# Ledger of designs, part 12: miniprotein binders against q96jn8r1131to1294

Target 1, 164 residues: q96jn8r1131to1294
Amino acid sequence: TLEFLENHGKNILLSNGNRTATRVASYNQGIVVINQPLVPQLLVQVRIDFLNRQWTSSLVLGVITCAPERLNFPASACALKRAAWLLRGRGVFHNGLKICEKFGPNLDTCPEGTILGLRLDSSGGLHLHVNGVDQGVAVPDVPQPCHALVDLYGQCEQVTIVNP

## First folded at step 3 (miniprotein)

Design kB3
Fold by ESMFold2-Fast, scan of step 3:
Structure kB3 (fold): chain B 164 residues (1-164), chain A 98 residues (1-98)
Amino acid sequence: as target 1 above (164 residues)
Amino acid sequence: SPEFEEAMRRAEEFIKRFEEALKEGNPETAEKYLEEALYQLLIAVWIAKELGDPELLKRVVELLRRLAELAYEHGFYDIAKFALELAILIEKDAQRLE
C-alpha cells in the first residue's frame, strides 16, 4: 500500500496510516511525497477530500528528482525549480518555465471527490489521470528516479491516497 | 474574453484584500493575498497569449507593475522582483505579437 513520507511540509498532519494528508494551517507549507519512487506503470492516485473556497489557487501535482526523505521542503512546490515537474492550474511547469499552456482539466476547479493520478509510461512520459481517465503525456522523458508529490496549496486542505 | 476579465477582476480584488490585511496588522495574510493576485495575473497572461492579443497583455503588465510597486513599498521584495521580471518578459512577448 502506498503512503505519504513522514518528511513533509511543516503545515501537514498525516493520518489514516499515513494515507491522508491534511494542511492544518495557512495556505502553504503543504508538500507531501509518496513513499516509493514512481516507476513505470505504477499509478499513484489521490482524492481531493476538502477544499477551502476562500482561495482561488489549488493543489499542485508533479514529480521531483531529488531524494525526498530528508529534503527541507520550501513553502511551495514551485520553489523546487530544476528538481520538479509540476502540474498547476491549466499549465505544466519546470524550473519556472511553462512547458505546456493547457493540459487536462484546470486543477484549480476540480471539486471535492476528484481522483487525480500520476503514472510514468515505458518511455518516461508522465501521465495525468483524472477520475480514471488518462489525459495523455504532460511531460516527456522525466529523469529517473523520481517521486510523486502533491502540494496542498491554497484551496486544497486534504487529500487521501486511493488504490485503483 | 469572459475568462480574461474574470482573472483580472480576481487579481484586483486580491490586491484590495492585501491592502485591507496590512491595515489590520496581518502581513502574513497580506502576503498570501498578494500571491493570489499574482497567480490570477499569470492566468490572465496565459489567456491573453492564447488569444494573441497584445492589448490584453498590456493590461496585465500594467497591473503587474502596480502589484510590484505595492509589494516593494511594503517589504515583499521577492514578490516585487518576480512580478517585475514577469512584466518585462510579457512586454517582450507582446512586441513579438505586434
Scores: ipSAE 0.013, ipTM 0.380, lowest interface PAE 8.3, mean pLDDT 85

Design kB4
Fold by ESMFold2-Fast, scan of step 3:
Structure kB4 (fold): chain B 164 residues (1-164), chain A 98 residues (1-98)
Amino acid sequence: as target 1 above (164 residues)
Amino acid sequence: SPEFEEAMRRAEEFIKRFEEALKEGNPETAEKYLEEALFQLLIAVLIAKELGDPELLKRVVELLRRLAELAYEHGFYDIAKFALILAILIEKDAQRLE
């Protein structure tokens, strides 16, 4: 079933059958990617397990369109540029540019226990789900294949994949 | 010294950019601005030592302490500790010059 790829940011430790990712150092180098492509109707969900409030911003999630199995991950997901569409804070980002100012809740303030989901609709639109509630289309027409990505940045030090 | 004033001005500018990057939700960029601010303060120290002026060193110490406090407040502990150690060492150098 769904698990995080063994190729990940250097500060990540995988456990629980590669279903839990923990960032064990600093605030960055915490990118993880789901092991199979995000195909339409697949809902990939992660639960925020632990927040370290010494940091100001928190996790980033989104999709990457390049092959992740041998990718040399940068310190943060925003450095992935053209290959990534990312949700950070209340913004939607692509290629280092904020393409939407206010989408969904502020990810920097989601508490421990929050379940965040990513899903492609039949038209290729990327949806964010928060505690089971569809926030709408964050990114239309995502190129395929793509993979769900979580960047355990800043406050977010642990996430676990949960079933729908 | 125009060179000293320029280094101090650049350090202040990078500290301002650090705060702006945090407001925008980009702590990775913020960390780089703190590193740039530290680099400018090291340049200022070298100029002040060349001039043998303890008052210029004291100005660098004050800004290093402010940078360390801001870094610590926002969870950049390694940079905060480094800046604080530098401030202590430079303060001792300033006292010796007096």
Scores: ipSAE 0.006, ipTM 0.203, lowest interface PAE 10.6, mean pLDDT 87

Design kB5
Fold by ESMFold2-Fast, scan of step 3:
Structure kB5 (fold): chain B 164 residues (1-164), chain A 98 residues (1-98)
Amino acid sequence: as target 1 above (164 residues)
Amino acid sequence: SPEFEEAMRRAEEFIKRFEEALKEGNPRTALKYLIEALFQLEIAVRIAKELGDPELLKRVVELLRRLAELAYEHGFYEIAKEALLLAIYIEKLAQELE
């Protein structure tokens, strides 16, 4: 059973059997991590439940390669640096650098109800799925083990894990 | 560290773009740049910590306090609060390294 880990950003409240994450304050401190490693062919999906349009940027989605159980999460996923490969807006980021331009849809504009998914292929490529549609390889050769990460940043105040 | 200097320069650039967005009457774009400036400073903090250099941490604290003041004066209270809390934390780290 896929759940969010109880170790998470300080502004997160978990509910619905740890399958729903709500950011209850501010715009940051909203990192959550899936409880199981992202192994090849496992599709992890979350639905955007609530958007607060007071903010301009929205959720960040990606993978983290350090052990998440006791990690001291920073205010935002971008500060994880070498441990994280992140999709933000239309870019793909690693270690503070934009490593890919114009990948997939703009995550800052996805409406409520959008389902976003992460999957590793058999070659270790990280794929983004949007409403069931595979966007292709965002990051080749992700180091393993890795864990799916969602940063409920800015506009995105709630997500829920949905079954494939 | 070239990486540290780049993060600091990007933070300063985003602060400038924040002020320009306000002049153009676009508070949403201004908020976006303010948040990006804070992210660059978080990157700078991590680099300075890895290097164990209290002088680099002090430089980040100085810019964080400036960002907090600018955010507060323009009504971005949550950003001002986050920048100030980070500045206080980093100030303590710099003192422990000395």
Scores: ipSAE 0.005, ipTM 0.286, lowest interface PAE 10.4, mean pLDDT 86
Fold by OpenDDE base, second read of step 4:
Structure kB5 (fold): chain B 164 residues (1-164), chain A 98 residues (1-98)
Amino acid sequence: as target 1 above (164 residues)
Amino acid sequence: SPEFEEAMRRAEEFIKRFEEALKEGNPRTALKYLIEALFQLEIAVRIAKELGDPELLKRVVELLRRLAELAYEHGFYEIAKEALLLAIYIEKLAQELE
């Protein structure tokens, strides 16, 4: 079953069989990683449960290709310098550098209840799904194995892994 | 490190934008730029740590403290606290590397 790893950001509290992550303090230190690596055609989805409007920006979504169990998480996903492909706002980032200016919807404006998904296709392309709709290939060739990462950042204070 | 310098440059730019947003009476956008500044500074910290260069860490500490002070002055206390705590942590790390 899909769940978040126990190795997570220090402001995260896991619940619901480790399927729900809640950031309980500040605006950062909210990185979580899903236990199962992405495999082709597996759709991994999280639902935005709660947004705190006192902050700006929102969750970051992406993948890492390093061992998540031993990762020392920085305060935010944007500080990941290695083995990270991330979606923030409308941008795609690799190791902290923007590689695509505009992709898909703006993650900073997704409302509560939005279901965000990641899926590898047969060619190693990483797809973003929004409420079940494939937004296209965000990253054309992602190294494997890789793990889905969610940074509960800014407004985003709670997410839950949901089944397709 | 060019990457380090770029992160520091971006942080400085966001701090400037923060101040401009305040002048325009837009605290929401001001907060946005403070957060972005912290993003860049956290990147800078990671780079400096990887290089094991205490001097680079000290430079980040200086800018973090500046950011904390600015944030505090304008009522962004949570950001100020986070920046200050990070500054203290990195400062200790820098001392250990010397």
Scores: ipSAE 0.014, ipTM 0.255, lowest interface PAE 7.9, mean pLDDT 90

Design kB6
Fold by ESMFold2-Fast, scan of step 3:
Structure kB6 (fold): chain B 164 residues (1-164), chain A 98 residues (1-98)
Amino acid sequence: as target 1 above (164 residues)
Amino acid sequence: SPEFEEAMRRAEEFIKRFEEALKEGNPRTALKYLIEALWQLEIAVRIAKELGDPELLKRVVELLRRLAELAYEHGFYEIAKEALLLAILIEKYAQELE
């Protein structure tokens, strides 16, 4: 079964059998990683449970290709090294640089209840799913193994892993 | 490093947009740009660390301290605290590299 790893950002509290992640302080230090590699055909999904409107930016989704079990997480996902591909707002980022200007919906405006998914296709393309709808290939040829990552940044204070 | 210079340039641009938004009476837009500036500085820290260059780290510390002061002056205390904490940690790291 899919769970969040016990290694996570310092402001995270895991509950519900490690399937719910809550950021209990501030706006950052909220990175969580799924406990097993994202393999082709696996759809990993999280539901946005709670948004704190005090903050302006929100949840970041993506993948990392380094081993997450002992990673010392930075304050936000943007500080992750070269092994990270991130979806933030409407942008796609690699190594902190924007590689695509507009992809999918604006993640900063997704409401509570939105279900966001990550999936690899058979060619290694990373897909974003929003409420069950495939948005297309955000990143081609992601190296494997890779792990799905959620950064509970800004507004997004709680997510829960949900099954397809 | 072109990537480092770009991150620093973007951070300074977002700080200007932050101040402009405040002048226009738009505090929510100001907060957005302040957060974007800090995001760019976190990227700059990572690049400077990868390069092992204490002079680049010092430049990031200077801008982090300025961002912290601006954030504090305008009531964004949590962001000011985070920027200052990062500045202190990176200043120590740069000293150990030398």
Scores: ipSAE 0.454, ipTM 0.743, lowest interface PAE 2.6, mean pLDDT 89
Fold by OpenDDE base, second read of step 4:
Structure kB6 (fold): chain B 164 residues (1-164), chain A 98 residues (1-98)
Amino acid sequence: as target 1 above (164 residues)
Amino acid sequence: SPEFEEAMRRAEEFIKRFEEALKEGNPRTALKYLIEALWQLEIAVRIAKELGDPELLKRVVELLRRLAELAYEHGFYEIAKEALLLAILIEKYAQELE
C-alpha cells in the first residue's frame, strides 16, 4: 500500500493511514516521501486537497534517489542539492538547477482537486500525469530505485495519495 | 574595490527583496533572493581574499551573519546554515591574515 513515510517535514501531519499529508504551519517544512519506490509502469498519484491562497507558489513534485528514511529534509525541496529531480511551476530541476524551462502545466496554478501522477516508463523516463493525462517525459533517465517526493509548499496545504 | 562594493550592494538589495517577497506571501521568490544574496556575498569573499584585506572580509562576515539570522528567522534553515558556515570560515581566515 502506498503511503507517506513517517520521516517528513516538521510541519506535516499525516492522517488517513498516512495517505494524507497536511501542512499545519507556515508555508514550508512540508516535504513528504512515498514509502514504495517507483517501479516501471506504476502510476503514483496525489490529489491536491487544499490550497491556502495566503501564499503564492504551490507544491513541488518529483523524485529522490537517496534513502528517504534517513533523509534530513530541508525547509523546501528547492534546497535539495543532490539526488533530486523536481517539477516546480513549469520547470524541471535537477539538484537545484533548472534543466527545463517549460514542461507540462504550471503546477503553481493547479486548482484543488487536481490529481498529479508520476510514472516511470520501461526506459527509465519519468512521466508527469495530470488528471490522468500523460504530459510526457519530464526526466528521460531517472536512476533507480527512486521515491516520489511531494513538497507541500506555499499554497498547497494538503494532499492525498489516490489510486488510479 | 568597486567590484567588492558592488557585490555588497547587490547583496543588500537582494536581502531587501527577500523581505518584500515574504510580505507578499511569496516564499519561493523569497528563497530565490536569499540565494542571490548569498551568491553575491560569496563573490565579495572571493574578491576580499584576493586582495588579502581582512577588513573587507570582516564586512562580508557581518553581512553573512545577518543573512543567516534573517534566513533562520523565517525558516530558511539551509540557507542560514550555509551562510553561517561561510561566515565562520571567513572569520577565521581573516584572523589569520592579521
Scores: ipSAE 0.017, ipTM 0.240, lowest interface PAE 7.5, mean pLDDT 90

Design kB7
Fold by ESMFold2-Fast, scan of step 3:
Structure kB7 (fold): chain B 164 residues (1-164), chain A 98 residues (1-98)
Amino acid sequence: as target 1 above (164 residues)
Amino acid sequence: SPEFEEAMRRAEEFIKRFEEALKEGNPETAEKYLYEALMQLYIAVDIAKELGDPELLKRVVELLRRLAELAYEHGFYEIAKMALWLAILIEKEAQELE
């Protein structure tokens, strides 16, 4: 079963059998990682449960290629640099660089109840799914093994893993 | 020195802008402000060294260590390392002047 790893950002509290992550303080230190590698055809989905519009930016999701079980997580996912491919706002980022400017919906404006999914296709392309709709390939040929990551940054203070 | 005080003031201002950018959820903008703060501290070091004043160097070291701590807390490890390395180097030079 899919759960968030016990190793997570300092401001995270896990509940609901490690399927719900809540950021209990500030705007950062909110990185969580799924407990198994993102293998081709596995669809990992999270629902946005609570947004605090005090902040302007919202959640980031993507993949990391480093082992997450004992990783000392930085304050935000952008600091993971070469190990991370991230979707933030409408951009796709790797190693601190924006590699695509307009992909999918603006993640900073997705409302509570939105279900966001990550899936690798058979060719290693990373797909974003929004409310069950495949947005296409955000990142081609992701290095393996990789792990699905959610950064409860800014507005997004709670997410829950949901089944397809 | 008015030039030294201006460099220190600009460094503090950039640190405030860094914190504001982070609260707004803009880490790329925050990193730019943090880097600008570090650049102002390089300028302050040069001025303090030309004046040969170890007390001014100590003030720069204090702010460099605070900047390094802020950078590290927020995941800007490269800037944190640069600031800490400069602080250690300047601290030794200040001691040698005494």
Scores: ipSAE 0.005, ipTM 0.257, lowest interface PAE 11.8, mean pLDDT 87

Design kB8
Fold by ESMFold2-Fast, scan of step 3:
Structure kB8 (fold): chain B 164 residues (1-164), chain A 98 residues (1-98)
Amino acid sequence: as target 1 above (164 residues)
Amino acid sequence: SPEFEEAMRRAEEFIKRFEEALKEGNPETAEKYLYEALLQLYIAVDIAKELGDPELLKRVVELLRRLAELAYEHGFYEIAKMALLLAIWIEKEAQELE
């Protein structure tokens, strides 16, 4: 079964059998990682449960190719400078470098109830799914193994893993 | 630590909101605020342990005991028990750091 790892950002509390992550302070220190590698055709989905509109930006999604179990997470996923492919706002980032200006919907504007998914295709392409709709390939040829990462940044204070 | 001070401040704020919700006759909302206060104190514990500072742990224990007493007085026995058990555990942790 899919769960969030116990190694997570300082401001995270896990509940609901480690399937719900809540950021309980500030706007950062909210990185969580799924407990299983993202293998081809596995669709990992999270639902946005709670948005605090005190903050400006919101949730970041992506993958990391380093082992997450003992990783010292930075305050924000965007501070990861190696082994990271991230979707933030409308941009796609590889190790802090913007590699696509506009991909999919603006993640900073997704409302509560939105279901966001990550999936690798058989060719190693990373896909974003939004409310069941495949947005296409955000990143080609992701190295294996990789792990799905969610950064509960800014507005996004709670997410829950949901089954397809 | 700014993160520690923020967690403590958030815990105090949720305790105030708990009392306000009770005055307004909303015990379900009040209970949620108690759990949110406890949650902030769990975070404060984690930060204090990472810093290795027994004085910060003692500050968390003090607020946990206040939260437990307040919860008990208003009939929220489960969260009062959770807060008290955490306070006892953290007192032992602080002694080990000394």
Scores: ipSAE 0.000, ipTM 0.084, lowest interface PAE 21.4, mean pLDDT 84

Design kB9
Fold by ESMFold2-Fast, scan of step 3:
Structure kB9 (fold): chain B 164 residues (1-164), chain A 98 residues (1-98)
Amino acid sequence: as target 1 above (164 residues)
Amino acid sequence: SPEFEEAMRRAEEFIKRFEEALKEGNPETADKYLFEALEQLLIAVEIAKELGDPELLKRVVELLRRLAELAYEHGFYEIAKEALILAIWIEKFAQDLE
């Protein structure tokens, strides 16, 4: 069963059997990681439950290839310097470097109720799914094992894991 | 950078003038100085970004947060929120550089 790991950002509270993550303070320290590797064809999905419009940007999601169980998370996912591929706004980032200007919809404008998914294809391509619609390959040839990561940054204060 | 230091100095000067205008009972003048301070901090941000120096960006964030707190304390809620949101974005950008 998919759950968020107990190792998470300092502002996160897990509930609902570790399937709901809530950021209870500020705008950052909100990184959560799925409890098992993202293997090919596994679709990991989260629903945006609550947006606080006092902030400008919103959630970041992607994958990391380092072991997450004991990782000291930085204040935001975009500060990860090692083995991270992230989708933020409309950009794709690898280890802090923007590698694509415009991919998929703008994540900063997705409303409450939006379901965001991550999936690896058989060739190791990372796909973003938005409300069930495959946006295509955001990142080719992701090294394995890798782990799905969600950063409840800015506006996004709550997400819940949902099954397909 | 002399240009960065000048923008920061001007921002601090406008914050001081904001507080003085409030003591004089002139909120219209205070609002003007608050806006001028924010303008100087936006100039400082662009210079710091160009230099790629996260320490300079952190200095701008610190002053933006102080500006936001002062503005909020005195009932200038919209500009306080704008300054705080800007500070959050700049802080993230500075962390990405590290």
Scores: ipSAE 0.000, ipTM 0.124, lowest interface PAE 15.7, mean pLDDT 83

Design kC1
Fold by ESMFold2-Fast, scan of step 3:
Structure kC1 (fold): chain B 164 residues (1-164), chain A 98 residues (1-98)
Amino acid sequence: as target 1 above (164 residues)
Amino acid sequence: SPEFEEAMRRAEEFIKRFEEALKEGNPETAEKYLREALEQLKIAVEIAKELGDPELLERVVELLWRLAFLAYEHGFDEIAEEALKLAIEIYEEADRLE
């Protein structure tokens, strides 16, 4: 079964059998990682449960290529540098740099109840799914193994893993 | 350190003024306040380094990240990139002190 790893950002509390992550303080220190590597055709999905509109930006999701089990997580996923490919707002980011504009919907405006998914295709392309709809390839040729990551940044204070 | 706390307080005040200037439709004034906030954070970095306190460096990094993402959201990409670069450099410095 898919769960969030017990190693996570310091402002996270896990509940619901490690399938719900809640950020309990501030706007950052909210990185969580799925317990299994993202292998081709595995669809990992999270639902946005709670948004705090006090903050302007919202969640970031993507993949990391380093082992996450004992990683010292930074305050924000963008600080993971070379190890991370991230979707934020409408951008795709790698190594702290924006490498693509206007991919998919604006993640800063997705409402509560939105289900966001990550999947690798057979060629190693990373796909974003939004409410069951495949948005296409955000990142080609992701190095493997990789792990799905969610950064409960800003507005997004709670997510829950949901089954396909 | 009173000087560290003052620099941090000024940075937060300038970020607030940045948001107010945007609401008033004054992007030039907003940019000025973001740059002034960044300059206060650079002062806070130097004070934290002199004190050798990694917790103070961490506080500066948290505010730099907030500033960087606010800047990106409103099209002040150069300020965002400068703040992000400084935050990464400070993270490496804080790890070194551990």
Scores: ipSAE 0.000, ipTM 0.204, lowest interface PAE 12.1, mean pLDDT 83

Design kC10
Fold by ESMFold2-Fast, scan of step 3:
Structure kC10 (fold): chain B 164 residues (1-164), chain A 98 residues (1-98)
Amino acid sequence: as target 1 above (164 residues)
Amino acid sequence: SPEFEEAMRRAEEFIKRFEEALKEGNPETAEKYLREALEQLKIAVEIAKELGDPELLFRVVLLLMRLAELAYEHGFPEIAEEALKLALEIFREALRLE
């Protein structure tokens, strides 16, 4: 069963059997990681439960290829300078560098109730799914093993893991 | 950064509410708004530090100094002192980054 790891950003509170993550303070320190590696064909999905629109940017999601169980998380996922492929706003980032200008919908404008998914295809391509719709390959050839990461940044104060 | 601009906007909004509360004769409410403005500026500092941008840190220092002046003028010296101490700390950090 998929759940968030107990190793997470310091402003996170896990509930609902570690399937719901709530950021209880500030705008950052909200990184959570799924407990199982993202293997080909596994679709990991989270639902945006609560947006605090006093902030402008919203959640970031993607994958990391380092072991997450004992990782010392930075304040924001975009501060990861190694082993990270992230989707933020309209951009795709590798280790803090923008590698694609416009991919999929703007994550800063997704409303409450949006379901965001990450999946690897058989060739190691990372796909973003939005409300069940495959947006295509955001990142080709992601190294294995990798783990799905969600950064409850800015507006996004709560997400819940959901299954189809 | 949109988050930085939002934190700055909120700080300015709370300063405006502080001034409105004073005109309405509500100094306790005014104090709450000043403290909320200060908290937004603390958040703006964290964003600016993460971005490593000294210009953003300088912008926070300037608004903290304005907040401190308003606090002192209107009888909230503890808030003024806290804001000035934070401004000095951030100014030193900004100089280190450039």
Scores: ipSAE 0.000, ipTM 0.204, lowest interface PAE 14.3, mean pLDDT 87

Design kC11
Fold by ESMFold2-Fast, scan of step 3:
Structure kC11 (fold): chain B 164 residues (1-164), chain A 98 residues (1-98)
Amino acid sequence: as target 1 above (164 residues)
Amino acid sequence: SPEFEEAMRRAEEFIKRFEEALKEGNPETAEKYLREALEQLKIAVEIAKELGDPELLERVVDLLFRLAYLALEHGFWEIADEAIKLAEEIEKEAERLE
C-alpha cells in the first residue's frame, strides 16, 4: 500500500495509517515522500484536504532521485539543489532552476478537493494528472529510481493519498 | 556580515523588550518595541538581498514569523499582517536566488 514515509519535515503529523499528512505549524517544513519508488505506470495521487488562505503560495510536488529514508529535508522543496524535479505554481524546476515557465494549471490556485497525480510513462516522462486528467509530460527522462514528493507549503496544510 | 548580524541582534532585543513591556502593563511601549523589531528586520532583508544569500533571507523569515505570531497572540493585528506579508515577499526572493 502507498503511505507517506515516517521521515518527513518537522512540521508534519501523519495520520490515517500514514496516508494523511497535516502541517501543524508555520508555512514550511512540510515535505513528505511516498514509501516506494515511482515505477513506470504507477499513479500516485493526493487530494488537497485543507487550504489556509493566510498564505500566498501553495503545495509543490515532484520527484527526487536520492534515497529519502534518512534525508534531512530542507525547509522547502525548492531549496533542493540536486536530484529534484518540482512543479510549483505554473513552473517546472530542476535542481532549483526553472526549466518551464507555464505548465498545467496554477498549483497556487487549486481548490480543496483537487486530486493531483504523478506518473512516469514507459519512456521515463513525468506526468502531472489533475482530477484524473493527464496534463502531459512535465519532465522527460527522469532517472530511476525516483520517489514522489509533496511539499505542504504555504496554503496547503493537509493532503491525503487516494487510490485511482 | 557584521551589519546583518547587528540588525538581527537588535530585532531580537526589541522582541525581548516587547515582552517585558507587556509584563509591566505598558501596551503602548510594547507596540513601539514590536514596530522597532520589524524595522530592524526590514534592514536585515535589504542587507541579505545585497549579499545575495538565501540562507540569510531564511533567517529573517523565521524571525518575522515569530514576531507575527507574538503580535497575533497579543492583538497587534496590523503589525502581524505587515510581518506576514513581508515574509511571503522574502520567500519569493530567496527562491529566485536559489
Scores: ipSAE 0.000, ipTM 0.137, lowest interface PAE 15.2, mean pLDDT 83

Design kC12
Fold by ESMFold2-Fast, scan of step 3:
Structure kC12 (fold): chain B 164 residues (1-164), chain A 98 residues (1-98)
Amino acid sequence: as target 1 above (164 residues)
Amino acid sequence: SPEFEEAMRRAEEFIKRFEEALKEGNPETAEKYLREALEQLKIAVEIAKELGDPELLERVVDLLFRLAYLALEHGFFEIALEAIKLAYEIEKEAERLE
């Protein structure tokens, strides 16, 4: 079963059988990682449960290709120096550099109840799903193994893993 | 803080004017407005530091990154670098207050 790893950012509290992640302090230190590799055909989905609109930016999601179980997470996912492909706002980022200007909806404006999904296709393309709708390939040829990551940054203070 | 909210409001207003100036084909005026926005964010930083409020610092960091991305998109590299450097320094300080 899909769960968030017990190794996570220091401001995270896991509950609901490690399927709900809550950021209990500040705006950062909110990185969580799914407990198994993102393999082709696996759709990992999280629902936005709670937004604190005092903050401007919101959640980031994507994949990392390094082993997450003992990783010392930085304060935000965008500070990851290697092996990270991230979706933030409208952009796609690789190791802190913007590689695509506009992809999918603006993640900073998704309301509570939005379900966001990550999936690898058979060619290793990373897809974003929004409320069940495939947005297309955000990143081609993601190296494997890779792991789905959610950064509860800024507005997004709670997410829950949901099944399709 | 009314002073903090005013500085943030002015920064947002200057970013809007930056975008309008670019749409009008006036990059020199756009650069002026983007620099004014950055100066308002520097004021907001000092107020937030004085108040010792990490939440206010984070709001400044978020807007600095938005400003930096807009600057990079439109070729204002010096302003983008200055905004990113400031955001990095503020984030270190906000983390210390956690």
Scores: ipSAE 0.000, ipTM 0.115, lowest interface PAE 18.2, mean pLDDT 84

